# Ledger of designs, part 18: VH-VL binders against q9ut70

Target 1, 155 residues: q9ut70
Amino acid sequence: MTIYAFYIYSRKCECVFAHRWKPSDRNSMETLVSQLEQNSIEDDMEKLIFGVVFSLRNMVKKITADQDQFMSYTTSKYKLHFYETPTNLRLIFITNPKIDSLTHVLQQIYTTLYVEFVVKHPLYTHVPPSAEEGGINCEIFRITLDRFVRTLSCF
Key: E = the ipSAE of ESMFold2; O = the ipSAE of OpenDDE; V2 = 0.75 times the mean of E and O plus 0.25 times the DockQ between their complexes.

## First folded at step 13 (VH-VL; framework fv_namilumab)

Design q01 (at its last look DockQ between E and O 0.63; V2 from the best seeds 0.70)
Fold by OpenDDE, look of step 13:
Structure q01 (fold): chain C 155 residues (1-155), chain A 122 residues (1-122), chain B 107 residues (1-107)
Amino acid sequence: as target 1 above (155 residues)
Amino acid sequence: QVQLVQSGAEVKKPGASVKVSCKAFGYTFTGYYLHWVRQAPGQGLEWVGWIDPYSGDTNYAQKFQGRVTMTRDTSISTAYMELSRLRSDDTAVYYCAREGYSRGYDDYFDSWGQGTMVTVSS
Amino acid sequence: DIQMTQSPSSVSASVGDRVTIACRASQSISKYLNWYQQRPGKAPQLLIYKASRLQSGVPSRFSGSGSGTDFTLTINSLQPEDFATYYCQQANSYPLTFGGGTKLEIK
């Protein structure tokens, strides 16, 4: 398994969805989470991830203005993949560092799964683009997401 | 409501095989991992393994590797655990259990079957 | 394999009492610790997951705490239906393992 976790952050920088795949062993991300959880809450890890992405994104914008885009951040233990929607929703993958950019996959998840099962969901009482501000508790979305991700060649 | 219903008690001889079924109700069968846990009479709980009902992927405890086979029939929302080459110390109540979901699968069991007693005796 | 040790193995208490059960892991399991209650002749039932999260439908008198290697299940103001066997279970690594159980008996 090379894909470890998936996150959605609202335009208000709140984690509204998270999914962690079962590791065969506690992978690098799980290890990091485990280490952080010894003294913190899971919410702290989610905030930390966003903080890193936010900082890197801002750095890129500052250096290259609108001519460059933050796509991924790689360490020796994991790779963070990033996609921001036109509505300022942030989608993030955490994967093995050897995995190529999954920005296009994140975009696909947004356009085909998120829009279909979350935005258009009859029980979702949101007005776009404020839909991203609420927590996503949609079983169909998570199940479909899980299935979709497991069909990826890199999984 | 979530409900797991298991097959009835089994009596087997040493060397035989047993296949226990677990039928799921009240939720999307393929959306949750199913685990098997056994409990010998008067003893504690022992994890046997899990199956992903969607893909059919399995993970067995090493202790049971080569003797246990977990399968599922998605058309009837039923999981199966088969244990072969039975011996006396396999005598136990076998439980199927649904893995709960909390922003991921963290291997906690939020729903249990009623258990199936398997007795192995000569 | 990660060994889980519960203490005590048995405890006697009265209705209304506060009871604490300990669970220790042979190595750090972060917060991947779950608690189950098993009444005689019944299947186990989930009480607490991820060390401190109360399962829906479980009375608030049950609580869990701890991280790393040491965990505690606390039952405030014991009720008659609470006399049962309790198990901790680690979910940090495979194989998943359970504690030996703590039998809570009526005094």
Scores: ipSAE 0.761, ipTM 0.901, lowest interface PAE 0.7, mean pLDDT 90
Fold by ESMFold2, look of step 13:
Structure q01 (fold): chain C 155 residues (1-155), chain A 122 residues (1-122), chain B 107 residues (1-107)
Amino acid sequence: as target 1 above (155 residues)
Amino acid sequence: QVQLVQSGAEVKKPGASVKVSCKAFGYTFTGYYLHWVRQAPGQGLEWVGWIDPYSGDTNYAQKFQGRVTMTRDTSISTAYMELSRLRSDDTAVYYCAREGYSRGYDDYFDSWGQGTMVTVSS
Amino acid sequence: DIQMTQSPSSVSASVGDRVTIACRASQSISKYLNWYQQRPGKAPQLLIYKASRLQSGVPSRFSGSGSGTDFTLTINSLQPEDFATYYCQQANSYPLTFGGGTKLEIK
């Protein structure tokens, strides 16, 4: 399998959504977690991805002027695909390092699935819901996302 | 409420096949992996494999490869496990179990069917 | 295949006791270890997943700990309904494998 995980971070740099696909072996996933980790705390992969996202955001802030931001970050073990909206919502794929950029796919997820199921969600008082409120816990969003990603040729 | 309801007990002769059904209630059937686990009388638990009800993809323990087939009918939210060329040591209770979801697929079983006793005897 | 060894195979205890059940993996499984309770004649029920996470509806007297190869299920104040067989299961790699079980009996 080539696509390992998908994450959404809010403008406050909170992880408000996570989805991990089924790996063929958890040892492969554990290796990925170890390589994403910059500290000795290993209880949440999402904290490690925060560090990478924060580093990318600092670099982008010095270069860009108020528009959609696309970035990738590749190691020997994984590639991080990054898309940031003008309102600082951050969508991330974690994939096999040999996969071509999927940042346009992240934008498609935002404009179609996120807008339809999260922005238009009848019970969310603000968007995205904070991590404290449980984040994005909409089952139809995660199922639709999973199904959409599985249709990609690289999956 | 999540519920898995399995077909009734079966008695089979060696060399026959058995097909056990597992009907899902109270959740989106195609949104969760389904596993089969068996338990010989007085013994522990043994994983048989899983099916993805959305795609129909399967993954079988090597011990059962070539003898087990897992299928589903999404129109009636039902999964099936067929075990062929039965032997006396296939006598067991066969459980279907739903894989739980918490931010990903992590191979833990948060809901179980009631079990189906399959007895293989001459 | 990853072999899971449970100890003890059986334990006798009284209501109110603190009981500890051990599970050891033949190689590292990180935190991918689940615990199930099976009452006689019933299907297993999930107690703990990912080593220490309590399943919804499971009493807080149950707890899990460990990582790597050594894991522990603890019942802090045994209740009458806790007399059952307990299984660990690794979820690190396929095939998924279970421990041999620990039967908790009333003393």
Scores: ipSAE 0.684, ipTM 0.847, lowest interface PAE 1.1, mean pLDDT 86
ESMFold2 (binder alone), look of step 13: mean pLDDT 93; pTM 0.954

Design q02 (at its last look DockQ between E and O 0.52; V2 from the best seeds 0.60)
Fold by OpenDDE, look of step 13:
Structure q02 (fold): chain C 155 residues (1-155), chain A 122 residues (1-122), chain B 107 residues (1-107)
Amino acid sequence: as target 1 above (155 residues)
Amino acid sequence: QVQLVQSGAEVKKPGASVKVSCKAFGYTFTGYYLHWVRQAPGQGLEWVGWIDPYYGDTNYAQKFQGRVTMTRDTSISTAYMELSRLRSDDTAVYYCAREGYYRGYDDYFDSWGQGTMVTVSS
Amino acid sequence: DIQMTQSPSSVSASVGDRVTIACRASQSISKYLNWYQQRPGKAPQLLIYKASSLQSGVPSRFSGSGSGTDFTLTINSLQPEDFATYYCQQSYSYPLTFGGGTKLEIK
């Protein structure tokens, strides 16, 4: 298994969806977070992930004057893949560091899965999901996402 | 409410096989991993393995590799654990347990079956 | 495999007492530690997950703390129904493993 986790952050920088696949152990990123923050909760880890992405994104914008975009960064233990939607949702994959950029896959997840099962959901009020309201609580989205990711050649 | 109901007690001889069932109620069966945990009389808890009811994927503890088979029938929301080549030290209460889900899989068991006593004796 | 060690193996206390149970992992397991209560003849019940998160429906007198290798379950103001065996369980890596249990008895 080379894909470890998937996250969606709202335009308010809140984690509104998270899914972690079954690894043999917890991923290196989670272990790193645990070392940095004693007795950390899930919210703390999610905030940290976003903080890193936010910083890198801002750095790229500053250096290239918005003519470039942040796609991924790699460590010896994991790779973070990033995609920002036109609606300012942030989609993130955490994978094995050897995996090529999955930005296009994240885009596909947004256009085909998120739009279809979340935005077009009968209960969707055209209000962006918030963590306070329970985030994206759509079982069909979760299941379909899982199925889709498992079909990837890199999984 | 979430409920897991297991099959009744079994008495087997060494070398035989036993198949325990676990039927799920009150939730989407295919949406949660199911684990099996056993407890020998007067002893602690021992993890046997898990099954993904949606895909049928399994993960067994190495100790049981080659002897345990976990399956499911989604049409009746039922999981099965079969243990073969039974020996006396397999005597235990076997539990099915649902893995809780909140923003990922964290391998904590938020609901348990009532347990199935399996006795292996000559 | 990750070894989980609980201490003490047994403890005697009275109703109203504060009780602390320790669980140690052979290696760091971050926050992936869960606590269960098991009454005689019954299945285990989840008390705490992720080291400190209280399971819905569990009384607030139960609390968990710790990270890395050392964890603690605390029961404030023991009630009669709290006399049972308690288990810690690591969910950091496979195979999942449990502590040996702590039996809480009436003094």
Scores: ipSAE 0.601, ipTM 0.874, lowest interface PAE 1.0, mean pLDDT 90
Fold by ESMFold2, look of step 13:
Structure q02 (fold): chain C 155 residues (1-155), chain A 122 residues (1-122), chain B 107 residues (1-107)
Amino acid sequence: as target 1 above (155 residues)
Amino acid sequence: QVQLVQSGAEVKKPGASVKVSCKAFGYTFTGYYLHWVRQAPGQGLEWVGWIDPYYGDTNYAQKFQGRVTMTRDTSISTAYMELSRLRSDDTAVYYCAREGYYRGYDDYFDSWGQGTMVTVSS
Amino acid sequence: DIQMTQSPSSVSASVGDRVTIACRASQSISKYLNWYQQRPGKAPQLLIYKASSLQSGVPSRFSGSGSGTDFTLTINSLQPEDFATYYCQQSYSYPLTFGGGTKLEIK
């Protein structure tokens, strides 16, 4: 298994959506996600991602804020794929470090799934809902996202 | 309300096969992993495996590899577990259980079927 | 495989007592530890997931704590319906494994 997690961060750098996939086999390759979450709860992982996103934002600040921004960041243990919309919505994959960038897949998720299920959500008065409001809490979005990601050849 | 309803008790001879069904109500069947767990009389719980009802892929505990087959029929929201070449130590209550979801898949069981007793004796 | 050891294997207590049940993993499992209650003749029911998160509908007298290898389930004021067997289960790696159970009996 190569794709470990997906996150959406708001313009306020709040985590408003998270989704983690199952490892196919709990071998050494699959323990990377567990090591990132060692002795931690979901909030600790979100704090780590916030620090990475904040650092990457500072590195790409030279680009105007009104355009899409793409970035990837690779360590020996994982690859972070980053896509930021002109409105500062941030979509993130955490994956095996050896796969090609998925930043254009993140853009596709935004234009097709996020727009369809989150922007058009009849009960959301603000998009995305803040973390205080419970964030993106839409079962159709998470199920459709999971199904889409699992069709990728690198999954 | 989430509910899992299993097929009735089975009595089998050694060497036979058994197929247990689990019908899901009150949730999107294909949106959640379904697990099977068994419990021998007077003993603890033992994980058998899971099925992803959408894609049909499975993961079995090594102990059951080659003897267990998990399937589903999405048109009737029903999962199945078939165990072959039965032996007396397969006597147990077999449960289906839905995996809970909170920001990902974490392999905990938030809803359980009532259980199906499978008795294997000569 | 990750071995889960529960202690004690049984405990006798009275209504109103505070009871703790321990669960130990053979290696670190972070917070991937779940607790179930099983009444005689019934299916197990989830109490706590991810070490400390209380499942919806479970009374607040139940709580869980721990991380790494050592975990506890606490019942702060036993009620008659709490006399059952309790199982821990790790969800860190496959195969998923359960503790041997702790039977909570009437004193």
Scores: ipSAE 0.657, ipTM 0.833, lowest interface PAE 1.2, mean pLDDT 86
ESMFold2 (binder alone), look of step 13: mean pLDDT 94; pTM 0.957

Design q03 (at its last look DockQ between E and O 0.64; V2 from the best seeds 0.68)
Fold by OpenDDE, look of step 13:
Structure q03 (fold): chain C 155 residues (1-155), chain A 122 residues (1-122), chain B 107 residues (1-107)
Amino acid sequence: as target 1 above (155 residues)
Amino acid sequence: QVQLVQSGAEVKKPGASVKVSCKAFGYYFTGYYLHWVRQAPGQGLEWVGWIDPYSGDTNYAQKFQGRVTMTRDTSISTAYMELSRLRSDDTAVYYCAREGYSRGYDDYFDSWGQGTMVTVSS
Amino acid sequence: DIQMTQSPSSVSASVGDRVTIACRASQSISKYLNWYQQRPGKAPQLLIYKASSLQSGVPSRFSGSGSGTDFTLTINSLQPEDFATYYCQQSNSYPLTFGGGTKLEIK
């Protein structure tokens, strides 16, 4: 298992969706997510993850004057993959550090799964999801996402 | 509402096999892992394994490896657990249980079948 | 395998009482501890998942706490229907394992 977690953040920097894949041993996971979960700080974990991404993204923009794009952040224990949609949603994968960039996969998730099952949902108000409103609570989306990710060759 | 309905009680001889069914209602059958847990009379709970109804993937406790087979028929939203080479200590109530979801599958059971009593006696 | 130890194995209490049940893991299981209630002749029912999250439909008099190796289930103001056997279950690693149970009896 090389893919550990998936997150969607709103344009307001709120985590509106999270999915963690089933490990065989939760204590054997050497990722930021695992370590933070062990401390029972889920909300803080989600904020921390976004904080890191936000900081790195801003750094890249500052250094390269918007000529560069933040794609991924790699440590010895995990890799964070990043994609920002035209609507300023932020999609994030956390994986094994050996996994190649999954930005294209994140884009695919947005265009095929998010758009299909969330945006086209009858109750969608064309307002970006917010954590205050319960985030993305679409069962079909999460189930299809789970299935899709498990079919990836790197999973 | 979520409901798991299991097959009726079984009486088997040592060395025989038993196949218990669990039919799911009120939810997307292939969207949740399904576990099997057994309980010997007057005893605690023992995890047997899980099946992913979508892929058919399974994970068995080592204790049951080689004797247990979990399968599913998605067309009728039914899962099966077959236990072979039965012995007296396999006498127990066998439960199917749906794994709950909370930002992931965290191996807790939010819905249970009514249980199937399997008696193994000579 | 992770061994789960519950204490006490049995406890007698009266309606209205506050009861605490302990569960200890042989190694750290983080917050991956779940509590179940089982009435005689019935299937177990989920009370608490991930140490402290109350399952939908479960009365608020039930609460869970703890992390790592030590966990507690608390029942405030016992009701007649609360007399049952309670089990803890770790979901940190496979195989999943249960505590031995705590039987709550009416005094």
Scores: ipSAE 0.736, ipTM 0.902, lowest interface PAE 0.7, mean pLDDT 91
Fold by ESMFold2, look of step 13:
Structure q03 (fold): chain C 155 residues (1-155), chain A 122 residues (1-122), chain B 107 residues (1-107)
Amino acid sequence: as target 1 above (155 residues)
Amino acid sequence: QVQLVQSGAEVKKPGASVKVSCKAFGYYFTGYYLHWVRQAPGQGLEWVGWIDPYSGDTNYAQKFQGRVTMTRDTSISTAYMELSRLRSDDTAVYYCAREGYSRGYDDYFDSWGQGTMVTVSS
Amino acid sequence: DIQMTQSPSSVSASVGDRVTIACRASQSISKYLNWYQQRPGKAPQLLIYKASSLQSGVPSRFSGSGSGTDFTLTINSLQPEDFATYYCQQSNSYPLTFGGGTKLEIK
């Protein structure tokens, strides 16, 4: 198993969707998981977990003309893959550190799965998603997402 | 309404095999992991393993590896557990249980079948 | 394998009593601890998952707490239907393992 989790964050840096695959040992990742899935991010943890993401995004925007710049961030324990839409919806994979960037997969999830099952289907969620409205609450989206990710060669 | 309905009680001799079925109702069968848990008479609970009904992938407790086979038929929303080379200490109620989902696959069991008594005796 | 130890093995109590059941893991399992109730002759039912999250439909008199190795289940005002056996189960790592159970009996 090389893909650990998938997340969607709102413009307000709130986790509006989460999906974790089965790990071999949950305790070793508990701190990261708990911070990524809380509705209100602690100030000190925001600096550690999300400050790097936003700082790298700002640096990339300074040196590229593409507003949808793709990026990833690697530590010794995991790799964070990041994709942001023009409306500041943020899609994230957490994976094994040795996996090539999955930013193209995140874009594909947005354009095919999110649009199809979330944007086009108002009965399952509200668009744009917000934590106040319960985030993305669409079972078919999470099932379809899970099935799609399992087809990836790196899964 | 989530419901898991299991096959009826079985009486077997040592060395035989048993196959227990678990039919799912009221939810997306292939969207949830399904576990098997057993309970010997008067004893506690013991995890046997899980099956992913979508892919057919399985994970068995090492104690049962080589003797247990979990399968499913998605066309009738039914899972199966087969235990071979039965011995007297396999006498137990066998439960199927659906794994709950809350932001991920967290290996807790939010819905249980009624149980299937399997008795192994001479 | 992670061993789960429950105490006490049995407890006698009266309707209206407050009861606390302990569960200890042989190594840290963070908050990946679940609680089940099994009434006589019935399948187990989920009460609490991930240490403290109350399952939908479970009365608020049930609560769970703990992290790491030491966990508790508390029933604040015992009702007649609560006389059952209670099991903890760790979901940190495979194989999934259960405590030995705590039988709650009428006094």
Scores: ipSAE 0.656, ipTM 0.834, lowest interface PAE 1.2, mean pLDDT 84
ESMFold2 (binder alone), look of step 13: mean pLDDT 93; pTM 0.954

Design q04 (at its last look DockQ between E and O 0.53; V2 from the best seeds 0.60)
Fold by ESMFold2, look of step 13:
Structure q04 (fold): chain C 155 residues (1-155), chain A 122 residues (1-122), chain B 107 residues (1-107)
Amino acid sequence: as target 1 above (155 residues)
Amino acid sequence: QVQLVQSGAEVKKPGASVKVSCKAFGYTFTGYYLHWVRQAPGQGLEWVGWIDPYSGDTNYAQKFQGRVTMTRDTSISTAYMELSRLRSDDTAVYYCAREGYWRGYDDYFDSWGQGTMVTVSS
Amino acid sequence: DIQMTQSPSSVSASVGDRVTIACRASQSISKYLNWYQQRPGKAPQLLIYKASSLQSGVPSRFSGSGSGTDFTLTINSLQPEDFATYYCQQSYSTPLTFGGGTKLEIK
């Protein structure tokens, strides 16, 4: 399989939603996914990954003003696909490095699934609950997201 | 309240097949993987395989490849395990178990059916 | 396949005792180790997942620890309902495998 994980990070750079697809080899993938779910300042690796996401976003923003929502980052081990909403909600795919950018898919997830199942929730706020408060806790969203991603040809 | 209710005990002859059912209650059936685990009398636990009730995809332990088939009917929230060409050492209690979820799918079993005794004799 | 070895095979203890059960994997499984309790004639029940996470509704006298190849389940202040067989299970890779079990019986 080619799509490993999906994450939502808040404006405060906290992981407020996570979904991992069923792994076949957990040692290498689980280590990477675990590091991305750990956004604590205590972990030097988390600081580096956070700084990479910041620097890529800031560089695109400075070069092309108002064009800070579509980017990706590729290594030999994975590709990180990034989409940031106007409210600084950060949607991320982690995939096989050979996958074409899925940034447009992240935008679609936000505009259709997130809006439908999270924004339209009766207790909705534009700032999601903190990780300590349980983050985005919506089973319908996670199930619908899983089903949608499985329909992608690259899955 | 999550509940898994299995079909009743079966007695079979060697060479026959058995089909055990597992009906799910209290949760979204297609949102969780379902596993089958067996336990021979006086013995430990042995994993048979899993089914994804959404897609119908399966994964079987190698020792059961070619003899086990896992299916489901999503309209009645029911999973099935069929084991063919039964041998006396297939005598066991067969459990269905729901995979727990924590930020993804993770192969631990947070709910179990009551078990179905399958006896293969004579 | 990953072999799981439990020790001891059985242990005798009294109500109020502290009991520790060991589980060893044939290769590193990180923290992907789960513990189940099986009372006589009943289905197994989850106690601990991912080595140390307590399942909802499980009494706090149960705890798990370990990483890599060596794991332990600890039961503090043993109660009458705790006399059962305990199994570890690795969830690192398929086929999923269980330890041979540890029967905890009244002394």
Scores: ipSAE 0.542, ipTM 0.788, lowest interface PAE 1.8, mean pLDDT 83
Fold by OpenDDE, look of step 13:
Structure q04 (fold): chain C 155 residues (1-155), chain A 122 residues (1-122), chain B 107 residues (1-107)
Amino acid sequence: as target 1 above (155 residues)
Amino acid sequence: QVQLVQSGAEVKKPGASVKVSCKAFGYTFTGYYLHWVRQAPGQGLEWVGWIDPYSGDTNYAQKFQGRVTMTRDTSISTAYMELSRLRSDDTAVYYCAREGYWRGYDDYFDSWGQGTMVTVSS
Amino acid sequence: DIQMTQSPSSVSASVGDRVTIACRASQSISKYLNWYQQRPGKAPQLLIYKASSLQSGVPSRFSGSGSGTDFTLTINSLQPEDFATYYCQQSYSTPLTFGGGTKLEIK
């Protein structure tokens, strides 16, 4: 398994959805998460991830004057894939560092899964979910997401 | 409220098969992994395997590979565990258990069935 | 397979006592350790997941701590209904494995 986790952040920079895949053996990212948890900063992991992305995104914008897009960030242990929707939702994949950019997959997840099962949900108020309100609590979304990701060739 | 209701006690002879059922109430059946755990009389707990009720995918402990089959019927929110080629050391209470979910599946069991006693004796 | 060792195997205590139960893994399991309570003739019930997260509905007198290989379940003030067998379970990797259990008896 090469895909470790998936996150959705609201326009308010709140993590409104998170899903971690269960590897047969815990990977580098899980180890990192575990280390952070040991320091009682479980909630900080999501904030840290966003912080890194936010900083990198701003850096790219500053350097290239909006002619470039932040797509991914790679370390020796993991790769962070990024996609921002027209509604300013941020979708993030954490994967093995050898995995090619999954920005197009994130776009697909937004268009086909998020829009279909979250936005079109009868209880959707046309306001992006917030973490304070419990985030995205849609079982169909998480189940379908899980299934979809498992079908990816890189999984 | 979440409730798992299992089938009644079974008495089998060595070499026979047993099929235990677990019906789920109070939640979306296909939204949670179901595990099976057994406990021999006066002994500890032993993990048998899990099934994804949505896809039907399974993962069995190596000890039971080739003898255990986990299935589900989503129309009635029921999971099944069949154990074949029974032997005396298979005598145990068999539990179905729902895997909890918090930002992923982390293999903890937040709800349990009442258990099904399976006795294997000649 | 990851071996889980609980200690003690049995402990006697009185109502109001503080009790600690230890669980050790044969290798690091990070925070993927869960605790269950089993009363006689009943199914196990989840107390703690991920080493320290209290399951909803479980009294606050129960707490879990630890990471890596060493974990502890603590009951701060024993109540009559707490006399039961307790199991730790690793969820780090398959096959999932349980400790041998700790029987908490009334003194």
Scores: ipSAE 0.704, ipTM 0.895, lowest interface PAE 0.7, mean pLDDT 90
ESMFold2 (binder alone), look of step 13: mean pLDDT 93; pTM 0.953

